# Ledger of designs, part 94: miniprotein binders against p81326

Target 1, 226 residues: p81326
Amino acid sequence: MLHFGGFIMEINHISKILEKEREEYIRNKVEEYLKQGFSKDDAVNKANQSWRTYIGHRIQDVIYNLLKKFLKDSGLKVTTDKALNNRNLPEELDKVKRLIAINYGEYLFLPDADVIVYKVENNDIKIIAIISVKNSFRERRFETTYWKLKLKESPVTSHIKVFLATPDKDNEISYKCPNGKPKKMRIILEYELDGIYFLKEDFEETEKAKHFGKIVEDIIEISKKL
Below, E stands for the ipSAE of ESMFold2; O stands for the ipSAE of OpenDDE; V2 stands for 0.75 times the mean of E and O plus 0.25 times the DockQ between their complexes.

## First folded at step 7 (miniprotein)

Design Td15 (at its last look DockQ between E and O 0.70; V2 from the best seeds 0.74)
Fold by OpenDDE base, look of step 7:
Structure Td15 (fold): chain B 226 residues (1-226), chain A 80 residues (1-80)
Amino acid sequence: as target 1 above (226 residues)
Amino acid sequence: SMKKIRITIEVPDEEEAKFIAKIIKELAEELGLEVEIEVRGNRIEIRIESDDEEELEELVKLIEWLALMYGAEVEVEIEE
């Protein structure tokens, strides 16, 4: 059980590590671009752009790895949409893929599902939760809510919890009404989703907006009700 | 008294081992700790000797979290 005090420490350690990763990554990329013949200024700019793309994927991987580790003892399994994007899937993953598919009449499509948590009981698979991971909200701000709403439309998928995990470095959704002005995105995301989990300390906590450390407990609790 | 700790990390991706090792070195340096790091394939071996128990504990925690973040296995052995 990640005690609340332990989790705050966890976020701090994660943030510190990610900052060191950034520094090392930028250094390596700058060196690479300099060797390619770019100017120092251009190399730095390109490295920073590369980092913005990299960090998005990195955070997804981090969250995947953390959930995989912390949910292991509960008997819950974790996969990713990327792992499901294969022509030849093991039977278990093929079933997972089918159980999250959304019906569009002639077509079935998968929701954006950075991390998928499921359990296997009596040879049956039950999808517990989908976690969307967002580093920033500059693009596709309500895509996660779209998928949540689509999943609700089918009795096959309506039980699936949809969570958002984010560091929200730019404080886009950390507060509902900063300076008395409502943050539309925070309000809508919190209303439509089953939870928002922050990989940071400074945010407005609510019933649905929590520290990322609580996601494990919440998922385990949900799994017991299914 | 001087404490000696050996940490072994087995990373799932061999290509990341050197990168992780560099991060560990930087983390150790920030804490004022001297570390010996060896990378062999996907295995990182870290040796730390320090009389600063607080900083040593902090580094161990950071390394454990780092390993978790990469889906790596970590073993910590206290030698002295």
Scores: ipSAE 0.816, ipTM 0.935, lowest interface PAE 0.5, mean pLDDT 91
Fold by ESMFold2, look of step 7:
Structure Td15 (fold): chain B 226 residues (1-226), chain A 80 residues (1-80)
Amino acid sequence: as target 1 above (226 residues)
Amino acid sequence: SMKKIRITIEVPDEEEAKFIAKIIKELAEELGLEVEIEVRGNRIEIRIESDDEEELEELVKLIEWLALMYGAEVEVEIEE
């Protein structure tokens, strides 16, 4: 008899699957662009550009599905910024949206909160953490830290933990002092955020910078304190 | 001992089912396993026969991870 089940967070399996997805995605897109009359070189370039947009959303979806699965038995709920931007929200999600909104006078705006973890006790909602998912740091380098600072300005939102999750394939924030030179992005992000979770093995681990597999236990531990 | 396993995955879309089936075939090929894959609309059925229990268990783990990454349900059955 074969033993099945026992889902554990193994980054090697996720990375292996995502590489196969990339290869097949690009093959399909090249075929599509060739049928539209593009040259082979243009079709390949356009397919690679398409993948860069797709992979960002794909990683967010993977993280959402993983957290939803592994946090469910702890009584924790998970939603996304996409779900909160729908026109007719259920009452529960409308409360989540209002509990993370930042006040700008007559206007309320949501922080950069790709994935949101919360709990419900006696019909009261408590926001535990928000996770910003970044595939690269070429744009919007410190947007997540800005939203952390804004959340700290109100006693209603100051308890919310702000995490960053990233594969960081280009090693933009994987090390504090690569080649002896301080990496400003890594140092500031680690200082200001409550945690950075890497979807890869090769990075400098600290108390705040961890393997993504640690995020579930960290969130559960935080939820017990609130 | 030769093991026979059937895996069933249900996904929302026929397009996703075809895509996922190709990924599973490539993963199996890397492990040296022969698989029979049948796609019927949004349903994928995978049949595997192997005496290499270690590689079989690895492929099953990969398929379960793939299904989880898509939020899909998976059923694994051992056949006699």
Scores: ipSAE 0.696, ipTM 0.903, lowest interface PAE 0.9, mean pLDDT 86
ESMFold2 (binder alone), look of step 7: mean pLDDT 83; pTM 0.808

Design Td2 (at its last look DockQ between E and O 0.78; V2 from the best seeds 0.77)
Fold by ESMFold2, look of step 7:
Structure Td2 (fold): chain B 226 residues (1-226), chain A 80 residues (1-80)
Amino acid sequence: as target 1 above (226 residues)
Amino acid sequence: SMKKIRITIEVPDEEEAKFIAKIIKDLAEELGLEVEIEVRGNRIEIRIESDDEEKLRELVKLIEWLALMYGAKVEVEIEE
């Protein structure tokens, strides 16, 4: 069960741990670049660039591990788009892949679905939700919305919930009308998606924009309706 | 009263274990807690002694979250 104080502590714990990971990661990378002969200033710049790539993958891994752990007792399984792209795909995952793939004439593509939640009942697979993880909205800002719209076009996939999970450290979508000005990106993402889950405390909470700690309960409730 | 806690974490890789051990040390230092950390291959053993039960509980919770975030197995044993 979700408690206000407990939920805030859980997000605070994740954020504190990630900050310590950043400090150690950058320290290690600066040392590595200095050994390669870069100046101190260049080593620091390169270490920060490396961290930006690393943190995106790290957040995806964190979300995968958390969902896999907390959804297991509810009979829900979790996989990733990376696992679905393996050459030696098990039959179960091959079915998951087929159930989310989008047809573009001669071509078949997976949506950008960093994490996929599904269940198995009577040897059939039902896709519950797709979670897109975004650390930054500098590029491909509305890609998750595009995939939601494509999934809505078929009765086979229209039930699939599409969520966005983000730390949004730069406050690119944290508020609808910061300083009285409508934030187009936040408004459109919230309108089109089934939910936005923030990995931080400082954001405008709405029925669709929530603390990440609520995602497990939401997914379980959705799965019981399907 | 003084509490003793032993925590064991198993991860798939020795380099990951070393990285995680450093994170645990940093977390403990921020809380003002002394920890003994031993890394043996993919296994991390942490021993914590403190009479500050609140800070001890906070560190244990952080370590459990850290292990969960890595998908690692964690065992917590309270000693006398």
Scores: ipSAE 0.737, ipTM 0.911, lowest interface PAE 0.8, mean pLDDT 87
Fold by OpenDDE base, look of step 7:
Structure Td2 (fold): chain B 226 residues (1-226), chain A 80 residues (1-80)
Amino acid sequence: as target 1 above (226 residues)
Amino acid sequence: SMKKIRITIEVPDEEEAKFIAKIIKDLAEELGLEVEIEVRGNRIEIRIESDDEEKLRELVKLIEWLALMYGAKVEVEIEE
């Protein structure tokens, strides 16, 4: 358990809070849909669907806030792709944006970068890590892997660590070979990425697959080598 | 002995303050704690009184995590 700023990263508390958020969110949405004239069953179904979309963004925000707080004392900075998706950026963020861009010949595109960790030293920006946050793997299963491979192709971006953070509620990648059957997605993601961090307790831990509580320490260690 | 705790949360988004307050209430109720909660703009004030120190500590910890998850500032004051 990493003690940062007096807080022990306790996934259990996060999970409990998110469950209470779900309950409250669903109640509010059901009430909203009932007022719109939907039946109770339809309102519940719509609320659940809305939650699935909401929770994906919520987890990203949570991870952002956690990293921002826990990395602050180390002097590391945190931003998001959303923050970079602006025409008018502060100079620092404009530099960050340029330093994660991938070359496609006539075009530069940004990788999916839910959270970006960087440092500023001697007025130079160094990108340390990109964290992709996935709530589920139903869609775009290897998108993060694609971006990692693309970042490796340039000496400008090849040093950038790419991490995946996930609660993996459906146990899609929690185990490599459950019941003797290999989980292709876990194996590939772990092989290609620099690390997978689980926001849960029940998973197969490896050198690259760790509890989310270790991500701060790992990022700080990487930052010292750059 | 009865302990009194005052918690103040300043949330970055005012629209989330009421939602967060409800979550805190639910968390407190689950622990069997009675709480007084006031929301004023982006500030949430929570007062808790209990003789169960373990439950109080748990609730405070949950509230601190909740605040952290929302990027909010939290202050905890022990009144008695």
Scores: ipSAE 0.811, ipTM 0.934, lowest interface PAE 0.5, mean pLDDT 91
ESMFold2 (binder alone), look of step 7: mean pLDDT 84; pTM 0.823

Design Td3 (at its last look DockQ between E and O 0.73; V2 from the best seeds 0.76)
Fold by OpenDDE base, look of step 7:
Structure Td3 (fold): chain B 226 residues (1-226), chain A 80 residues (1-80)
Amino acid sequence: as target 1 above (226 residues)
Amino acid sequence: SMKKIRITIEVPDEEEAKFIAKIIKDLAEELGLEVEIEVRGNRIEIRIESDDEEKLRELVKLIEWLALMYGAEVEVEIEE
């Protein structure tokens, strides 16, 4: 358990809180849909569907807030792709944006970068890591891998670590070979990415697959080598 | 002995303050703790009184995590 700023990263508390958030969110949405004239059953179904969309963004925000807080004392900075998706950026963020851009010949595009960790030294920006946050792997299973491979192709971006953070509630990638059957997605993601961090306790730990609580330490260590 | 704790949370998004307050109430109720919660703009004030120190510590910890998850600042004061 990493103690950062007096806090022990306890996934159990996060999970408990998110469950309470779900309950409250669903109640509010059901009430909203009932007021719109939907039946109780329809309201519940719509609320659940709304939650599935909401929770994906919520987890990203949670991870952002956690990293921002826990990395603050190390002097590391955190931003998001959403923050970079602006026409008018502060100079620092404009530099960050340029330093993660991928070259496609006539075009530069940004990788999916839910969270970006960087440092500023001597007025130079160094990108340390990109964290992709996935709540489920139903869609775009290897998108993060694609971006990692693309970042490796340039000497400008090849040093950037790419991590995946996930609660993996459906156990899609928690184990490499459950019941003797290889999980292709876990194996590929672990092979191609620099690390997978689980926001849960029940998973197969490896050198590259770790508890989310270790991500801060790992990022700090990487930052010292750059 | 009865202990009194005052917790103040300042949330970055005012619109979330009421939602967070409800979550805190639910967390407290699950622990069997009675809480007084006031929301003023982006500031949440929580008062808790209990003789169960373990439950109090648990609730405080949950509230601190909740605040952290929202990027909020939290202050905890022991009154008695």
Scores: ipSAE 0.819, ipTM 0.935, lowest interface PAE 0.5, mean pLDDT 91
Fold by ESMFold2, look of step 7:
Structure Td3 (fold): chain B 226 residues (1-226), chain A 80 residues (1-80)
Amino acid sequence: as target 1 above (226 residues)
Amino acid sequence: SMKKIRITIEVPDEEEAKFIAKIIKDLAEELGLEVEIEVRGNRIEIRIESDDEEKLRELVKLIEWLALMYGAEVEVEIEE
């Protein structure tokens, strides 16, 4: 299904669809708030706030569905941190959880790993990559780099690639030196992470900062080396 | 020549099906394409007729991506 050229071109289709989803979502929410008695101005403001929360979860679901579909033929499996937090995990997922969890003395936490890619070979599990999905960098801007550094502390997790996926609509990390000034956030994220994948066309592309369409090819190549 | 295409989408949720149908209608209208959409439970059936093959291909591709983004099954049939 995904081709090198085809996947790159399909980012425009995803963006167009998400914009139509936004328009319909906001229309529905405004109607809902008006029926609750809010003024028009308040209903619009609340609908926009609701969309900002919704779109983050929506993008995560989109990325999960895309990776699950396109990595299947390469023998790669995909799960989420939400799935790993359930009780009574199947043996396979319990192994995935144990392989990615970070030890903080008396506590054990999963990294901010919205989407996890792994493979199964001879009943053994190898974690390939985790993908953190960020819609905004206003808060928790370096959370993903923190988790990469924690994973590097152990030889059993140091191989795990840590990627960031983002639409970055507000251009918070799209360019390294806008107007000739170094953008600290972009430079640090790119330095520390294994890759940044943009769900848009307009950004400064580098060896680590790429169109989201490249992520499938990159993950497959990494998996062949493990 | 006039082309006729039927697209069937199966989604796990009825509310989602209604939302997706509205998105498809909006996409078709933006492309200037006439569509007939029927939603029955979790199933969406779309019929498209046009002599503009470029717009037809674009809409079909958008619908396929939309279905993929929802993890939905999609079937495309060319009726002539």
Scores: ipSAE 0.732, ipTM 0.913, lowest interface PAE 0.8, mean pLDDT 87
ESMFold2 (binder alone), look of step 7: mean pLDDT 84; pTM 0.817

Design Td4 (at its last look DockQ between E and O 0.71; V2 from the best seeds 0.76)
Fold by ESMFold2, look of step 7:
Structure Td4 (fold): chain B 226 residues (1-226), chain A 80 residues (1-80)
Amino acid sequence: as target 1 above (226 residues)
Amino acid sequence: SMKKIRITIEVPDEEKAKFIAKIIKELAEELGLEVEIEVRGNRIEIRIESDDEEKLRELVKLIEWLALMYGAEVEVEIEE
């Protein structure tokens, strides 16, 4: 039996695996592009661009699989915004969707909620947390804070914890005051969100900025208070 | 003492099985471990024989994490 607590002490296993996946992915794409007649330099550039798109989706899948595995024995269920956008939703997921949707007059939209954690008690559904997964902050820099603020506006959604999970490989939000200057993005994200969880070891740890391995314990503790 | 270990992975997506097997082979090569890998549909079977118990434990942990990251089921058996 794998224990999630070992995740915190073994973050380098996930990182090592992802690096090997990157190396093999790049090799496969370069070979594919060379077969298509691209130059070596063009093939490498195209492969790196392809990886940038792939890794974003890959990290979302990893987080989903980890949370699904490690939360199930605590009576917590996990779904995704992709699953909630399916036309033919089971009744349970339709209720989850309606409990997080935000009303914009004649339109109803889901927040940026890559992964949603909820529980079911006596036919009642309680949304515990949503996790936004970001690989890069080049675009949609404050999208997650916007959704937190919108959820806070209603008493029926104000209890929902909004977390950000990120590898932050480019160190865009890893430190509060790099080179002695405040990093606006890190400061605002940490202030507004309920937590930021890093999938790496090198970052400035605070009460809200933590190693990703802590997220399961935090979610379980929150669920006990609801 | 020499250990013989068999690991079986059931991958939800058959199309990813060969990619996962290649990752396992490269992880084993980095650790200096010889592995035999067979892919049949969505099933990956890995056989490892080594007297380096610490490297064996490390590779098994990496394989278990890799399987978890793909939502795959894994079984580990000691052969004799």
Scores: ipSAE 0.733, ipTM 0.915, lowest interface PAE 0.8, mean pLDDT 87
Fold by OpenDDE base, look of step 7:
Structure Td4 (fold): chain B 226 residues (1-226), chain A 80 residues (1-80)
Amino acid sequence: as target 1 above (226 residues)
Amino acid sequence: SMKKIRITIEVPDEEKAKFIAKIIKELAEELGLEVEIEVRGNRIEIRIESDDEEKLRELVKLIEWLALMYGAEVEVEIEE
């Protein structure tokens, strides 16, 4: 259990809070849709659909806030791809953006980078890690892997660690071989990525598959080697 | 003995303050704690009084995590 700033990262508290957020969110949305003239059943269904979209962004925001707070004392900085999607960036963020860009010949594109961790030393920026946040793996299952492989192709970006963070509520990648059947997605993601961090307790732990509470320590350790 | 705790949260997004306050209320109710909550702009003030120290500690922890999850600053003051 990593004690950062007096906080033990307890996934149980996060999960409990997110469940309360869900309940409140659904209540509010149902009320909103009822006021719009939808039936109770339709309002509930729409609220649930809205939540599925919302929770994905919410988890990303949570992870961002956690990393930002827990890495602060180490002098590490955190940003997001969303923050980089601006025409007018501060110089520091403009440099960050350029340092994660992938070359496609005539074009440079950014990888999906929900959270970006970097340090500033002697006015130079070093990108440490990119964290992809996935709530579910229904769509774009190997997109994070694609970006990792692309980042490896350039000496400019090859050092960047790519991590996946997920609650994996549906146990899509929590176990490698549940009931003796290999989970292709878990095996490939663990093989290709630098780490998978679970926002849950019930998963198969390996060298690369860890509890989310270890991500801060791992990032700090990586940062010292760069 | 009855303990009194005051918690102040400053949220970065004022629009979320009321939502966060509701969550805190629900968390407190689940623990069987009575709380007074006031929202003023982006500032949430919570007052809790209980003789159950374990429940109080749990609620404080939950509130601290909640604040952290929103990138909010938290101050906890023990009054009695």
Scores: ipSAE 0.813, ipTM 0.932, lowest interface PAE 0.5, mean pLDDT 91
ESMFold2 (binder alone), look of step 7: mean pLDDT 84; pTM 0.821

Design Td5 (at its last look DockQ between E and O 0.68; V2 from the best seeds 0.77)
Fold by OpenDDE base, look of step 7:
Structure Td5 (fold): chain B 226 residues (1-226), chain A 80 residues (1-80)
Amino acid sequence: as target 1 above (226 residues)
Amino acid sequence: SMKKIRITIEVPDEKKAKFIAKIIKDLAEELGLEVEIEVRGNRIEIRIESDDEEKLRELVKLIEWLALMYGAKVEVEIEE
């Protein structure tokens, strides 16, 4: 358990809070849909569907806020792809945006970068890590891997660590070989990425697959080597 | 002995203040704690009174995590 700023990273508390958020969110949405004239069953179904979309963004925000707080004392900065998706950026963020861009010949595109960790030293920006946040792996299972491989192709971006953070509620990648059957997605993601961080307790831990509580320490360590 | 705790949360998004307050209430109720909650703009004020120090500590911890998860500032004051 990493103690940062007096807080112990406790996934249990986060999970409990998110469950209470779900309950409150569903109640509010059901009420909203009932007022719109939907049946109770339809309202519940729509609320659940809405939650599935909401929770994906919510987890990203949570991870952003956690990293921002826990990395602050180390002097590291945190931003998001959403913050970079602006025409008018502060100079610092404009530099960050350029330093994560991938070259496609005539075009530069940004990787999916839910959270970006960087440092500023001597007026120079160094990108340390990109964290992709996945709530589920139903869609775009290897998208993060694609971006990691693309970032490796340039000396400008090859040093950038790419991490995956996930609660993996459906146990899609929590274990490498459950019941003697290899989980292709876990094996590939762990091989290609610099780390996988689980927002849960029940998973197969390896050198690269760790509890989310270790991500702060790992990022700080990487930052010292750059 | 009865302990009184005052917690103040400043949320970055005022629109979420009422939602967060409801979550806190639910968390407190689950622990069997009675709480008074007031929402004023982006500020949430929580008063808790209990003789169960363990439950109080747990609730405070949950509220601190909740605040952290929202990027909110939290202050905890022990009144008695």
Scores: ipSAE 0.827, ipTM 0.940, lowest interface PAE 0.5, mean pLDDT 92
Fold by ESMFold2, look of step 7:
Formats: sequence, structure tokens, C-alpha cells
Structure Td5 (fold): chain B 226 residues (1-226), chain A 80 residues (1-80)
Amino acid sequence: as target 1 above (226 residues)
Amino acid sequence: SMKKIRITIEVPDEKKAKFIAKIIKDLAEELGLEVEIEVRGNRIEIRIESDDEEKLRELVKLIEWLALMYGAKVEVEIEE
């Protein structure tokens, strides 16, 4: 039935569905806020604000489900930062967590790793890639690059590819030199990360900045070399 | 020429089933297709009748992508 075809076809279907989800989500949230006693104008403003937070989580879930489905036949497994924060972690996931954790003396922290791709061979786990999902770049713009740099500092994690996935609806990083002026955020993100994958059609495509539809092929290619 | 299709979706998160069903209804309405949708727990059953095979195929494809985006399982059956 479904195959991971050309990036444009999948993005159009995903985008269409997400727009319908937005419409229904906002209707439901306005109803909730009106029942809580907010005015109509306040309910609408709060619903739109709620959607901006929700869509970030929703895109993470979509990416997780897509990768889980399309990487399975290649022997690749997928997990999330949410799953890794469980206290009673299965042994396999505990190993995944320890393989990406960064040591800060008395403290261990996970990088910004919304989705993690790994493989298991003879009970040995190899981390292939982590994907950070950003809906907007209003705050913590370079957190993903910080984590890539930290992973690069150790020989045991330096092979891990760090990707950014984003709809970038506000065109904050879609172009390197809009109006002839370098966009610092796009240039630094592209330089430091192993790839940026856009969940939209309009952006400046480069060797590292690609349509999201390419991510499955790229991950599979990387996994064959490890 | 009239086609009858039954689609069954099993949603991992039961709390999302009614929301997903509403999205399916909205997608069908945009395509001008009439659908019957029933939600029972985590299961969504959709019945579609149409003589417009192109619109029917497009709606089925959208439903399959929607289900995948929720990690749901989908079965499509042509009735007759």
C-alpha cells in the first residue's frame, strides 16, 4: 500500500492532514476555553497559542511513526526521548540511553534527541542518528548544534549523525542569504549538523538541507557503513 | 461503476479515535464523498460508496497516511 515515495508526494499528504488537524484542534480548544469562562476573543487566542505548542509534539510523533514504519525492514529500530526517561527501562533501551548520554561530572544528560535510530546486532547496540524536531526557532535556536558538538567530542559518540527536522513555516532558516544577507541561524545550523530536513516545499536545497522525504534513504545509507 | 469500500483503523491511543474520525469526515467532505463512520473504543470503521474512483482512491490514500501518522493499523476491503 504505502511506500516512502518522492518527498513532494508524502509532504503534500502530511501537510493536508495536519491542516485539517489544526482546524479541528482549534475548534475543540475554543470550546474548552469558553467552558472555562474565557471570552470568545481570549478563547481563540489561547487556542492558537495551544496549537503552536501542540504542533511541535505532533510533528515529533509523526516523524517517529514514519521512521518506525519505513526503517523496520532495514533492521533499524526507533525510540524517543520520552521512552528513554522511563525509570523502569528495558535493558535494550537502557543501553541506548547510556550510549547517547553526556557526562557532566556528577550529572548525566541526554542530548536534544526527540527521535533516536539504532540497530541491534548480536546484542550489540549501535546508535545511527538522533533527530531533533523544531517547529520554531524563537528560543534555544542552537541547542541542537551544541549537542552535536558534545557528541563529536568523544570517540564513542562521534559517529552519531545529528539531524534537524522542521516545517519552518516562518522561514527562519529556509534560505542561506535572504535578500543577499547571510542568515546566521541557517548557516550555523547547516554547518554544524549532519542534515536539515524540511517538512515543506519552499526552502533552499543544498547537500545538507533536504526535503524530509530523503531522510529514510539517508539513514539507511549511513547504517550500511557502520 | 459504484464502488463500496470498508476501512478499519485500529488506533493505539483510544483517546484519539474520535478526533481521527472527525478528520476523516472533514477530508471526505472536502472531496465531496459521503462516508459512514463508527467509532468503537480504539477501532474506527469507515464505509464509503462512490462512482468516482479517482476521489475514492485519493481519500483511501489520505486515510492510510493519517493512520500511519498515528501509528495505527489499517485494513481496506472492497465489498461485493
Scores: ipSAE 0.784, ipTM 0.929, lowest interface PAE 0.6, mean pLDDT 88
ESMFold2 (binder alone), look of step 7: mean pLDDT 85; pTM 0.831

Design Td6 (at its last look DockQ between E and O 0.67; V2 from the best seeds 0.77)
Fold by ESMFold2, look of step 7:
Structure Td6 (fold): chain B 226 residues (1-226), chain A 80 residues (1-80)
Amino acid sequence: as target 1 above (226 residues)
Amino acid sequence: SMKKIRITIEVPDEREAKFIARIIKDLAEELGLEVEIEVRGNRIEIRIESDDEEKLRELVKLIEWLALMYGAEVEVEIEE
């Protein structure tokens, strides 16, 4: 008999599956562009560009589905910034939106929070954590730290944990420099954020920089203190 | 001994079912496992028969992760 009980969060399985998804996605897009009359070289280039646009949203969806599943039994709920930006917003999500909004004088903005974890008790909503998903650090590398700092400025949002989740495919923050020092970007991200969770196996692990599989335990423990 | 496993996946978005089925086929081929896959609307049925229990367990685990990554429901039946 095979063991099918329980669901084990394993980063290597996620990475393997995403690579197969990329291969199939690229194959499909190349065929589409060839049918449109593009050369093979142009079709491949366009397919790769399309994948870069797609993968960011895909990783966010994966994280959302994983957290929704694994946090459910702890009474924790999960939503996304996309859901919060809909015009026809359910009352519960409208309250979540208002609880994370940042005041800029005459304007209110949502932090760039790809995935939001919260709980509901007696019609009271408590925001536990936001997770920023970043596929690469080529641009907007410190956006997540900016939002953490803004959330810390108000006593009503200062408790909200801000996590970064990343595959870090280009190894921009995963390893120390050859001279043995951590990279500057890694130092700043780790200092300012409440945690960095890697969607890959190999990286310099610290108290704040962990395998993504640890995020569920961490969120549950935080929720117990609120 | 030969093991027979049937897996049923209920995909929330029917448009993704064929794509997911292709990924499962690729994963099975990489492991050297022969699979039969049928797609009916949002439902994917997978039948696997093998005497390599370790490879079977690995493929089932990959399928369970794939389904979860799409928010899909999965049922696994061991047929003997």
Scores: ipSAE 0.780, ipTM 0.928, lowest interface PAE 0.6, mean pLDDT 87
Fold by OpenDDE base, look of step 7:
Structure Td6 (fold): chain B 226 residues (1-226), chain A 80 residues (1-80)
Amino acid sequence: as target 1 above (226 residues)
Amino acid sequence: SMKKIRITIEVPDEREAKFIARIIKDLAEELGLEVEIEVRGNRIEIRIESDDEEKLRELVKLIEWLALMYGAEVEVEIEE
């Protein structure tokens, strides 16, 4: 049992590392753009824009890698929607793909599923959780909620937990009522989703809003009930 | 007493090895530690020598987390 007391320290380390990654990334991109003939100011601006796109994918990859590692000993498996977007899938992943599909009558579509946690028991696959990773809430604020609601509509998928993981750097959903003003997005997301996990320390903790370090324990607990 | 630590990282994507190595260097420098880093393909080898055990432990933790974040394998060996 990795005593999770170390997990708070873990987020600080993650944040520090990501900051160093940013610095190195920006440096490299600025140099690249300067070599392309851009001015220093333009190079910096372009580098910053590039970073905003990069960091979104990076956080997703980080979360994937963390979950993959921490869930390994429990026998749980982790995949991504990207891995499922292949014409030729291994049988196991093909089954996973089918088990998260949403019915639209004539069509089946996949929910946005940045990370998918599942178990294999007696050659049967059980989907445990889908984790949506968001770095910013500027776009598609309730997309994760939509998918959760859609998954609830089918007995095949209704048991699947949907979690949101976010660093929430801009404090968009960290607090329910900062300065006495309700944050509608936080309230709605917390209500509709099975959990929100923050990759930060400064947030309002509730039964559903937790530190990211708790996600592993929660997933393992859910897996035992399935 | 001076302690020597050897850290080996195997990264899944060889293309990221140099980038990761640079991050490690920056982390070490921030701690005031001198490190020797060699990159060979997807393998990063780090050698650290210091008498500051606390800083060494911190750097090792950071490197372990960094490796974890990249899905890399890490081995730590205390030489002396």
Scores: ipSAE 0.821, ipTM 0.937, lowest interface PAE 0.5, mean pLDDT 91
ESMFold2 (binder alone), look of step 7: mean pLDDT 86; pTM 0.841

